# Designs tried in a protein design chat: VHH binders against (R)-2-hydroxyglutarate dehydrogenase (hgdH). Part 2

Target 1, 331 residues: (R)-2-hydroxyglutarate dehydrogenase (hgdH), of Acidaminococcus fermentans (d2rju7)
Amino acid sequence: MKVLCYGVRDVELPIFEACNKEFGYDIKCVPDYLNTKETAEMAAGFDAVILRGNCFANKQNLDIYKKLGVKYILTRTAGTDHIDKEYAKELGFPMAFVPRYSPNAIAELAVTQAMMLLRHTAYTTSRTAKKNFKVDAFMFSKEVRNCTVGVVGLGRIGRVAAQIFHGMGATVIGEDVFEIKGIEDYCTQVSLDEVLEKSDIITIHAPYIKENGAVVTRDFLKKMKDGAILVNCARGQLVDTEAVIEAVESGKLGGYGCDVLDGEASVFGKDLEGQKLENPLFEKLVDLYPRVLITPHLGSYTDEAVKNMVEVSYQNLKDLAETGDCPNKIK

## First folded at step 1 (VHH)

Design d2 (framework vhh_podentamig1)
Fold by ESMFold2-Fast, scan of step 1:
Structure d2 (fold): chain B 331 residues (1-331), chain A 116 residues (1-116)
Amino acid sequence: as target 1 above (331 residues)
Amino acid sequence: EVQLVESGGGLVQPGRSLTLSCAASGSIFSDYAYGWYRQAPGKQRELVAAIYGGSTLYADSVKGRFTISRDNAKNSIYLQMNSLRPEDTALYYCAAGEYWDLSDYWGQGTQVTVSS
């Protein structure tokens, strides 16, 4: 079977090849995303495609795949909004996704962002890069073991974040819309108000529900401790960006770390050095460095997460090809 | 592995009530979160209601009108839909998952049509 894998970076190539040893597919990996007619036409002669989140399997691209004889559409992502699922079903495409991969990848990045802000390491290293080795009052830090860390969203990723902070000696509290069992050894589940009022650091791992809108609103921020740190490595839509900017500018938030932005496709993946950003909110976030730290959506850009995504995608393809079904089939 | 089977859909007049049922099998019922999603023609699938243990969550569009419940003895969840409106017309899916992640298992869907 010939498989075209989109959005593969050079450092990921060994993982795609190693995972394929069990499956024996004829794999071609390209750095391109599925987005234009030309990138869709790359699938000529292939039986299956493996997409990622920056790909767009819209009606036009799906029509091209149908014409080219592509049989299977896989995405190595938990999200599926980049695929026109109704139209793909109408055209008869079996589809599958990857609901789970290493939760440690995102959790570790959230912890890293929090620790950088708590210890002011972005600030201190930016100064030493200019040969300024003086110590100032802003560098004075609280140790994480003297902090209360709040985890909003106690799913798979949030629980790992809680375990890591607990392992470092922090007092960990968390909130979820559901009662979560089996976490009592490392996290105490409490109300959202209690998380906001008690936490020195809050990290967001909640799902984005469109009807509920942003979780981090002006009211959320008002209830937080003065000088507390907020981290969002989940979804950009969970945060009211303007509200967070106001909170950092006023000093209500001591720091904000994020790996995601609402509307991130307009800037992430691009070299915009020396240019003013079209979105004035993104320009403001960049200007607030080092109180605001931005990473360009790389939380899953790890050895274990990529391995999981690739292995599960290859297994999904095998199941669909052999049986017409798989546990991760998009319905 | 969890298997989900929906029932109770149908045609109903505006202002009336309808109860959807979802029977779960294949695993220990209490180990999972359960919920209801719906998808209307030309729209994205949306979460309607979810339950995990004794806690519930509702979409703003149905809050106060719909109630999700569970019966552990029958391994079933229910969606009680009151004061139905034409905009509630959709395919309704039962879903299950670990914790808040309801993407693990899906039922086949049941059609609800609200029309006079």
Scores: ipSAE 0.000, ipTM 0.234, lowest interface PAE 17.0, mean pLDDT 88

Design d3 (framework vhh_podentamig1)
Fold by ESMFold2-Fast, scan of step 1:
Structure d3 (fold): chain B 331 residues (1-331), chain A 118 residues (1-118)
Amino acid sequence: as target 1 above (331 residues)
Amino acid sequence: EVQLVESGGGLVQPGRSLTLSCAASGFTFSDYAYGWYRQAPGKQRELVAAITGGSTLYADSVKGRFTISRDNAKNSIYLQMNSLRPEDTALYYCAAEDFGYWSETDYWGQGTQVTVSS
């Protein structure tokens, strides 16, 4: 079977090749995303396509795929909004997605940002890079084993974050709308108010529901301990960015780490060095380094997460081709 | 295979109550957020109620009348619908959304019909 894989980066190519040993597909990996007529026409002669989130399988591109004889549309993403699912279904395309990949990927990034803020390593290493080896008062740190870590959202990722912090010796508490069983060895489930009042570090792993708005509001921040650390590697919309900036500026928050921003598409993926950012809130966040740490939405850019995305996509294709069905079939 | 199965719909008179149930299977129940959507004939699907991290959400049209709840032991969610009105007539869908940074609606049930008519 001939498979065209879109949006493959050079560093990911060995993973696509290694995972294919079990499946034996004739794969072609391209750095292009599906977005224009030209990139859709690249699928000529292929039986299946594997898309990324930056691909656009709109009506026009789906018509091209239909004309070219493409039989299967896979996406190696949990999100599916980049595919016109209703129209693809109307054209008779079987589709499948990757609902889950390594929860450790984003959990480890959240822990990393929290530890960098707790131990002031961004500040310290920025100074030693300029050959300043003096120790100052800002470098004085609390050990994580003397911290209470609060996890907001005890789903798959939040539980892994809780396990990692517990393994480091922290006291871990967490909040979720469901009573979560099987976590008692590493996390105590408590109310949100108790998380806010007791935690030295809070990491957010909750889903974003548009109608509910931000989880991290001015009231949330007011209830936190003075000098506490906040980490958001989930969704930018979960945090009131202006409120967080105010809290960092006032010293209410000792630090803020994030891998996501509300409106991130305007800046992430771009080299804007030497330019002023159009969004003044993003400019302020950048200016607050090293009390604010930003990574550009790369929480799943890991060996295991990419391997999971590719392997599950290949398995989805095998299931669809052999049986006409798949556990991860887009309905 | 991931599956959401709704039940409890039917024909009911205005002012009465119905409880919808959604049984989830094929995945870890506690890893997902859950919601109820409805779709009236010729209209778009709309969110009615959701259980999310730290809160529940209700559409303005059902606040005070509908209550969403869960039973972790049964891997089920429920929608208690009180004081039903003719305008509540719709096909009701159960939905599940993965927790974490890729939280978006992942799975849908087949729907259960609720008709409120005298």
Scores: ipSAE 0.000, ipTM 0.213, lowest interface PAE 17.6, mean pLDDT 87

Design d4 (framework vhh_podentamig1)
Fold by ESMFold2-Fast, scan of step 1:
Structure d4 (fold): chain B 331 residues (1-331), chain A 119 residues (1-119)
Amino acid sequence: as target 1 above (331 residues)
Amino acid sequence: EVQLVESGGGLVQPGRSLTLSCAASGFTFSSYPYGWYRQAPGKQRELVAAISGGDTLYADSVKGRFTISRDNAKNSIYLQMNSLRPEDTALYYCAAYDSEWLGPTYDYWGQGTQVTVSS
């Protein structure tokens, strides 16, 4: 079976190759995303494609796949919005996705962002890179063991974040719409108001619900402790970006770390050095460095997360090809 | 193709009970977590109960009063609502999430069924 894998970075190639030893597919990995007619036509001669989140399997690209004789459409992502699922079903494409991968990957990045902001390491290392070894008042830090850390959203990723912060000696409290059992050793579940009022650091691990809008609103920020740190490695839409900028500028927030932005596709994956960003809110976030830290949606860019995503995608393809069904089949 | 259809809503007096049903079609029913959301006029949509496999989760406001259950053979989810209060008045939605993620977000929604608790 010939498989075309989109959006593969050179450093990920050994993982795609190693995972394939159990499956024996004829794989071709390309750095391109599926987005234009030209990138869709790259699938000529292939039986299956493996997509990622920046791919767009729209009607036009699905028509090309149908004409080329592509049989299976896989995505190595938990999200499926980048695929026109209704149209793909009409064309008869079996599809499958990866609902779960290493929760540690995103949790560890959230912890890293929080610790960099708590200890001012982006600020201090930017100075020493210019040979300035002086210590100033801004570098004064609270140790994480003297902090209360609030976790908003106690799913798989939030629970891992809670466990890591607890292991570092922090007092960990968390909020979820559900009562979560089995976390009592490392996290105390409380109301959202209690998380906001007591936390020195808050990390967001909640899914985005469009009807509810942003979780982090001006009112959310008003209830937080003065100088608290906020981290969002979940979804850009969970945060009112303008409200967060205002809170950082006023000093209400001591720092903001994020791996995601609302409208991130306009900037992430691009080298825009020396250029003014079209979205003025993104320009402001960049200008607030080092009180604002941005990573370009790489929370799952780890050895274990990539391995999980690739292995599950290969297994999905095997199941679909051999049985016509798969536990992770997109319906 | 994926459809969730709610039924069982209506007008009911405080302190009484009501059972909502959700019929699912167009996908493998047992592979998805399911939940019941509600939205009152002028308020945001909130999750009240969810079920994943055999495990159930409830919002604090309904815990002890509402019970969620599933029947995989009938492709149905149920919400048994006891001791109803005026603040339970809302449009109730059935939702399915195509991930094992234990969050409040759902990708597939029904049309909703109105529950009004009034004297």
Scores: ipSAE 0.000, ipTM 0.301, lowest interface PAE 13.7, mean pLDDT 87

Design d5 (framework vhh_podentamig1)
Fold by ESMFold2-Fast, scan of step 1:
Parts: C-alpha cells; sequence; structure tokens
Structure d5 (fold): chain B 331 residues (1-331), chain A 117 residues (1-117)
C-alpha cells in the first residue's frame, strides 16, 4: 500500500521510517500541508493519506482524492475539525484519527509557558539579548510552591499537568464536568468558580464543544485573580482571543501563554517576519510579547508523541484495510 | 527622558498611615513596570512593592500593610502605607522599567519617610 504523509519535518523522517518496519508500507513524506488543489494532487497514485491538523480536507480536496482513487483518509491528530467528515462519509472514505499520544508532551509545554511567565524569563532574556544585564522590580518572582495552580479539564493531559505542578510543590486544584477518581494525592477537584478565584496560574486542557463555545470568556477572566497567569495549549477555540487581549492590556491577566490560536492555519508554519499579520488580533497578541508567549502549535512535537501518532496511524490503516473497521474510526 | 517625581513623605507616628505618590512623565505610562524601593541609613536599597499590568508583589516585611496601585489616567503610582513602624523609616524611591520595550530603569529623587515617637 502506498501512503502519502503530509506535513512531515526532516527531523521526523527517521521516526516515520522506523515505525514502518512493522507495517511495510510504501511511504512518501512531504513537508507540504494539504491545502490547495496542487497539494491535493500530490496524492496521485497513493492508496492512503495521513494528514496533520493544519491540513484542510474540504469538499474540493476530497473530490480530488475521490477522482485520484485515494481509499483511506487518516489524520495523526486527536482533533478532526480540519476534515469535512460528513462530506467524506458521503464520498465513502473510511477515516481514522489518533485519540491519544504522549500526554506529557503537551503538559510539559503548558508547564514551561507557565513557568516562563511566572519567572519572567522571556522578559529577562529579551533584555540580556540586547546586553542589558540589570535586574529590576518586575523580575522579582513568586516561587511556584507558593502558587495555587488551577487545571481546567482533568483528562489525560490535565492530570499529567497537575502531577508536574504538584511535583514542583504547587497547591493544585482542578475542575472537570466529571468527578475524577484516583487524583487525590496530587489534585483537589473543585468547582470552576473556586479554580478561578483561588488560582495564580490556570492551564486549560478541556475539549472544545461547539454548542458550549469558548470556555475562557470575559466572565471567566473577570472571576480570575488580578495578575494571574493563563495558559492554553489545548485548542484555540477554547479562548475568546479579544477578551484575553483586553485582560492582558488592562493588567487583569499577568500573562498569557498559548500553543494554539483560533484560525492558526493562516499564520502557523509560515515565516512572516517583518510582515503585518492579516488577523489584527494575532498582530496584537504578538505585540504584547513578553506578557504574551506564543508557540506555533508544537506541543506534540516531541520524540514520544510523534512516535505514538505515527504508529497508531499505521495501525489504523492496517485495521481499516484488513477489516473495514478500527477502534479509532471516525464515525 | 523619563522623569519620576515622588511626594507624600514626612514625619508620622507609629501605627499611622501615609500615602506616597509618584508622578511619571516623558513616556507611554502603561507599558512600564513600577516599583517602590527604600533605603535606610547604612543599609542596602530594597524592593518594597512593585506593579506591572495588574500584577503586584510585596516584600514580606510590608505584605498586608502596604498596597501599591496605579492610575493610568493620571500617570501616577501610589504606595498606601498602613500600620507604620519605626523600622519603615527610610528614603523611598519610585522606579520605572520599560517592560514592553528594551530599556533602562529610571529612578526618582526619593522621598523621606520617618516613623518616630
Amino acid sequence: as target 1 above (331 residues)
Amino acid sequence: EVQLVESGGGLVQPGRSLTLSCAASGFTFDSYAYGWYRQAPGKQRELVAAIYSGSTLYADSVKGRFTISRDNAKNSIYLQMNSLRPEDTALYYCAATDYLEWGDSYWGQGTQVTVSS
């Protein structure tokens, strides 16, 4: 079977090749994302495609895949909104996704952004990069062990974030729609209002549900402590971007870290240095550095996470090809 | 040329309150971090309180007694000092650091606070 893998970076190539030893596929890895007619046509002669989150399997691209004889559409992501699932089903495409990979990858990035904001390391290193080695009042920091850390969403990733912050000595509280058992040693589950009122740092690990809209609203931000830190390494749609910008500008938020943006495909993966961004909200977020820290959706860009995503995608393809079904089939 | 001008210092009895004011000019006020430092005779200058973008921090010796605040419309920083003690006697300095733009810290001339009975 011939498999085209989109969005593969040079450093990931050895992982794609090593994981394939057990499967024996004829794989081709390209750095391109699926987004234009030209990138869709790259799938000519391939039986399956493996997509990334910044690919767009829209109606036009799915029609091209159908015409080219592509049989399987896989995504090596937990998110599936980049695929027009209803239309793909109408065209008869079996689809599968990767619901889990190393939860430590995203949790560690969230912790890193929180600690950078807490310790003002982006601020301090931006100054030393210009040869200013003076220490000022803003550099004076609270140690994380004197902080209450709130975790919104106590799934796999949120629990790992809670464990890491607890291991650093923080008081950890969290919220989830479900009562979560087996976390009592490192996290106390409380109401959302209690998380907002008590936390010096809040990290978001909740799923995005369209019917519920953004989790981080103006009301959410109003209930937070003055000067608290907010981190979002989950999904861009969980945050009202304009509300967060207003909160940073007013000083209600002491800092905002994110690895995701709503509409991120318009900027992430691109070198736009020296250019003004089309989305004025993204321009404002960039201008708020170092109170705002942005990483370009690389939370899962780690050795273990990439290995998991590739292996599970290859197994999904094998299951679909042999049985017409798999545990991770998109329905 | 950032200029900081402190006022509100003076002689006060133990247990009383003073409010220090720092008027800032020559820059975009909102982008700066502000701090209050103090220096007693024969001691090193120490940070008392700081404020930036809604975040405040306090030295343990003044936590719960002193409150730092800002008024962006008036380009002013305040230090509300409650329950003053003789050990709070010092020359108090306002300082500004450009947080959003790379720059030096700027210092005021200082205002004397004497707590005596």
Scores: ipSAE 0.000, ipTM 0.084, lowest interface PAE 23.2, mean pLDDT 87

Design d6 (framework vhh_podentamig1)
Fold by ESMFold2-Fast, scan of step 1:
Structure d6 (fold): chain B 331 residues (1-331), chain A 119 residues (1-119)
Amino acid sequence: as target 1 above (331 residues)
Amino acid sequence: EVQLVESGGGLVQPGRSLTLSCAASGFTFSSYAYGWYRQAPGKQRELVAAIHSGSTLYADSVKGRFTISRDNAKNSIYLQMNSLRPEDTALYYCAAPEYDDWSGLYDVWGQGTQVTVSS
């Protein structure tokens, strides 16, 4: 089977090759994302494509795949909104996704963002890079063991974040719409209001549900402690960006760390140094450094997460090709 | 040479309040971090509260009950202790770094002031 893998970076190539040992596919990895007619036409002669989140499988690109004889559309992502699923079904494409991968990857980045903000390391290293070795009042910090950390969303990733913060000595509380069993040793499940009222650090690991809208609203932020830290390494849509900017500017939030932005495809993956960003909210977030820390959606850019994504995608293709079905089939 | 002198200790009943004062001399007051430590008989010295230019830290055992503050004009640090408990009984020390650098090391200590909470 011939498989075209989009959005593969050079450093990831050994993982794509190693994972293929058990499958024996004829793989071709390209750095390009699926987005234009030219990138869609790269699939000529291939049986399957493996997409990532920055790919755009719209009606036009799906039509090209149909004409080229592409049979399977896979995405090595938990999110599927980059695929026009209804139209792909109409054209008869079987599709599958990767619903989960290393929860540690994203949890560790959330912890890193929180610790950088708590200890002001972005601020301090920015100063020492200019040979300013003076200590100031802003650098004075609580140790995380004297903090209450709130985890919003106690799924796989949120539970790992809770375990890491608990291991560091923090008091960990969390909230989820479901009662979560088996977490009592490292996390106390409480109401959302209690998380907001008590937490020095809040990290978001909830799924984005369109009908529910943003979780972090102006009311959410008003209920938080003055000077608290907020971290979002889940989905950009979970946060009202204007409300967060206002909270950082007013000092209500002591810091905001994020690995995701609502509308991130307009900036992430691009070198825009020296240019003003078209989205004025993104310009404001950048200008608020080092009170705001942005990483460009690299939470899953780790050895274990990439291995999981690739291996599960290869298994999904095997299942679809041999049985016409797959546990991870997009319905 | 940095010198710290504590005062304000005494015998007080449970549930009452007491304010400790620390007078600092021999240095530029506003450049320094300050901490309040305590040591009960047979126990290790523990940090109670710390302040540097308006940022404050508190031990879990005193959060919500004790408040650290400073008066730069008087070169003084204060510890306001509310809702005192018998377990707050200890010798209380004011501490500062020897140099005007916040390296996290308190190496200049006062002589201490005794606080006894008993009925």
Scores: ipSAE 0.000, ipTM 0.085, lowest interface PAE 24.5, mean pLDDT 86

Design d7 (framework vhh_podentamig1)
Fold by ESMFold2-Fast, scan of step 1:
Structure d7 (fold): chain B 331 residues (1-331), chain A 120 residues (1-120)
Amino acid sequence: as target 1 above (331 residues)
Amino acid sequence: EVQLVESGGGLVQPGRSLTLSCAASGSTFSEYAYGWYRQAPGKQRELVAAISSGSTLYADSVKGRFTISRDNAKNSIYLQMNSLRPEDTALYYCAADYEPYFTGDEFDYWGQGTQVTVSS
């Protein structure tokens, strides 16, 4: 079977090749994303395509795939909004996605941002990069083992974050709407109010539920300890960005780390150095460095997460080709 | 991988009871959290009740009237609905998620729904 993989970066090529040893597909990896007629035409002679989130399988591109004889559309992402799923079904395309990958990838990034804010390393290294080796009062830090860390959302990622913080000696408490069993050795499940009241560091690992709106509101921030650290490596929509900016400016929050922004597609993936951002809230967040740390949605950009995404995509293709179904089939 | 099939819906008079059942085909049934959602005509889908390993949640509109339960040996969950009211009329969906708050905007797996109509 011939498989065209879009959006493959040079550093990912060895992973695509190594994972394929078990499957034996004839794979071609390209750095291009599916977005234009020209990139859709690249699928000529291929049986299947594996997409990224920046690919656009719109009606026009799906028509081209149908004409070219492409049989399977896979995406190595948990999100599927980049595919016109109803039209793809109308054209008869079986589709599958990757709902889960290494929870450590995002958990480790959240821990990293929390520790950078706790130990003021972004501030300190920005100074030493300018040859200022003086130590000041702001650099004085609490050790994480003397901190209470609150985890909001105790799914796969939140539990790994809890385990890492516990392993560093922190007191870990967490909240979830469901009782989570098997965590008692490293995390005490409590109410949200108790998390907000007691935590020196809070990390968010909850999904965005549109009906519920933002989790981090002005009221949420008001209930937090003065000078506490907040980390969001989950979804931009979970945070009221204006409220967080106000909290950092006032000193209510001692720091804010994020790998996601509400409306991030307008800036992430782009080199905007020297330019003013169209979204004034994003400009303000950038200006608050080093009390605000932003990474450009790279929480899953790791060896293990990429390996999981590729392996599961190859397995999805195998299942679809052999049986017409797979556990991760898009309905 | 979970397939969910609801049953037990129907037409009932106000004040009566119904039990909805949800059968799951997954071999890891006990590792999943389960919920009952409903969607009334002209309204958005809402959570009615949820159950995980040891915890239950209820919407305020059904507290004291509805009870959610699970039977791990039979790979099933149930919604016992007492003192039914016309406003309980809706399509009722069973939903499952291996790990709530990780895999997306709501539960990963949904049944096709069972209709409950409360009318005289």
Scores: ipSAE 0.000, ipTM 0.266, lowest interface PAE 14.3, mean pLDDT 87

Design d8 (framework vhh_podentamig1)
Fold by ESMFold2-Fast, scan of step 1:
Structure d8 (fold): chain B 331 residues (1-331), chain A 117 residues (1-117)
Amino acid sequence: as target 1 above (331 residues)
Amino acid sequence: EVQLVESGGGLVQPGRSLTLSCAASGFTFSSYDYGWYRQAPGKQRELVAAITYGSTLYADSVKGRFTISRDNAKNSIYLQMNSLRPEDTALYYCAAESWDYSGYDYWGQGTQVTVSS
């Protein structure tokens, strides 16, 4: 079976090759994303495609795939909004996705951003990169073992973040809509108000519920401790971006770290160096460096997460080709 | 192959009871949390009740009237609906939700509940 894999970085090639030893597919990996007619036409002669989140399987590109004889559409992502699922079904495409990968990947990035903000390492290293080795008042830091860390959302990722912070000596409290059992050794589950009032660091790992809107509102921020740190490596829509900017500017928030933005597709994956961003809120977030730290949605860009995504995608393809179904089939 | 099949819907008079069932297959039942959602005509889909390890959650509109339960041996979820009101009229969906909140959810096809005389 011939498989075209989009959006593959050079560093990921060994993982795609190693995982394929069990499956024996004829794999072609390209750095391009599926986004234009030309990139869709690259699938000529292939039986299956494996997409990423920045690929766009819209009606036009799906029509090209149908014309070219592509049989299976896979995405090595948990999100599927980049695929016009209803239209793909109408054209008869079996589709599958990767619902889960290493929770440590995103949890570790959230912890890293929190520690960078707590210890001011972005600020200090930006200065030493210009040969300024002076120490100033802003560099004075609280040790994480003297911090209370609040985890909003105690799913797999939030629990891993809680375990890491607890392992570093922090007092960890958390909130979830459900009562979570078996976490008492490393995390105390409390109300949201208690998380907000007591935490020096808050990290968000909650689902985005459209009906509820943003979790991090002006009221949420008002209830937080003065100078507290907020981290969002979950979903951009969980945070009211304007409210967070105001809180950083006023000093209510001591720092904000994020790996996601509401409307991130307009900027992430692009080299916009030297240009003004179209979204003025994103321009302001960038200008607030180093009190605001942005990573461009790479929480899953790790050896274990990529391995999980690739292996599950290959298994999904095998299941679809052999049985016409798989546990991870997009319905 | 992941399947969530709802049953037990129908037409029922106000003040009566109805039990919805959801049969899950094609995955490890214990690896997912489960919920009941509903969508009324002209409204957005809303969470009605959810069940996870050791806990249940209810929307304010149904607290004290609806009860969610699970039977792990039968790979099934139930929604017991008491004291039904016309405003409970909706298409009811069973959902299996990713524990880590980063994964995609699986949905049943829905079962219609109509509360009217």
Scores: ipSAE 0.000, ipTM 0.182, lowest interface PAE 15.9, mean pLDDT 87

Design d9 (framework vhh_podentamig1)
Fold by ESMFold2-Fast, scan of step 1:
Structure d9 (fold): chain B 331 residues (1-331), chain A 116 residues (1-116)
Amino acid sequence: as target 1 above (331 residues)
Amino acid sequence: EVQLVESGGGLVQPGRSLTLSCAASGFTFSSYAYGWYRQAPGKQRELVAAIYGGSTLYADSVKGRFTISRDNAKNSIYLQMNSLRPEDTALYYCAARWGYTPKDYWGQGTQVTVSS
């Protein structure tokens, strides 16, 4: 079977090749994303495509795939909003996604951003990059073992974040809508209000539920400790961006780290150096460096997470081709 | 809204002691880290001492001679300077940092002159 893999970076090529040993597909990996007619037409002669989050399987591109005889549409992502799922179903495309991969990938990035903000390493390294090796009073930091870390959302990723912070010596508390069993050795489950009032660092690992809206609101921020650090490596929609900007500007938040933005597709994946951003809130977030740290949605850009995403995508394709069904089939 | 006001500077002879005070207002005093910096003519501003909670930092040039302390009830930071040397002559600044951020607030400075 001939498989076209979109959005593959050079460093990922060995993983795509190694994972293919047990499947034996005729794979072609391209750095291009599915977004234009030209990139859709690259699928000519292929049986299946494997997309990533920066791809857009809209009606126009799906029509091209139908005409070219593409049979299977896979995405190596947990998110599926980049695919017009209803239209793809109308055209008869079997689709599958990767609902789970290494929880350590995103958890580690959240811990990294929290530690960078706690230890002022962005501030400090910005100075040493200009050959200023002087230490000032404002580099003076609290050790994480003297901090209370709050985890909002105790799913797979949140539990790993809690374990890492606990392993570093922090006092870890967390909140979830469900009572989570088996975490007592590293995390005390408490109310959201208790997390907000006691935490020096809060990291968000909750799912975005449209009916509930943003979790981090002006009221959420008001209840936090003065100078506390907030980290969001989950979903951009979980945070009221304007409220967070106001909190950082006022000093209510000591720092904000994020790997996600609400409306991130307008900027992430693009080199916009020297250009003004269309979204004025994103411009403000960038201007607040080093109190705001932004990574461009790369929490899952790790050896283990990429391996999981590729292996599961190959298995999804095998299941669909052999049985017409797959546990990870998009409905 | 954060305001820092230094006092206690002046002319002092070598070997004597001087205490600098910094009065802080317009914010929650205990939430801030505090530092004393100094700047001699023609030289860069340098850290002398810093305090956050009960923890302290000192420049090597002043360790054992200077002591930084805080009085949360009085919203004040102090720099006790013992065994003063001509090299300690400088304009001394009080500075504050919000929690775990590098956002700086500075006082106007107070002159310390150690002569002859």
Scores: ipSAE 0.000, ipTM 0.183, lowest interface PAE 17.4, mean pLDDT 88

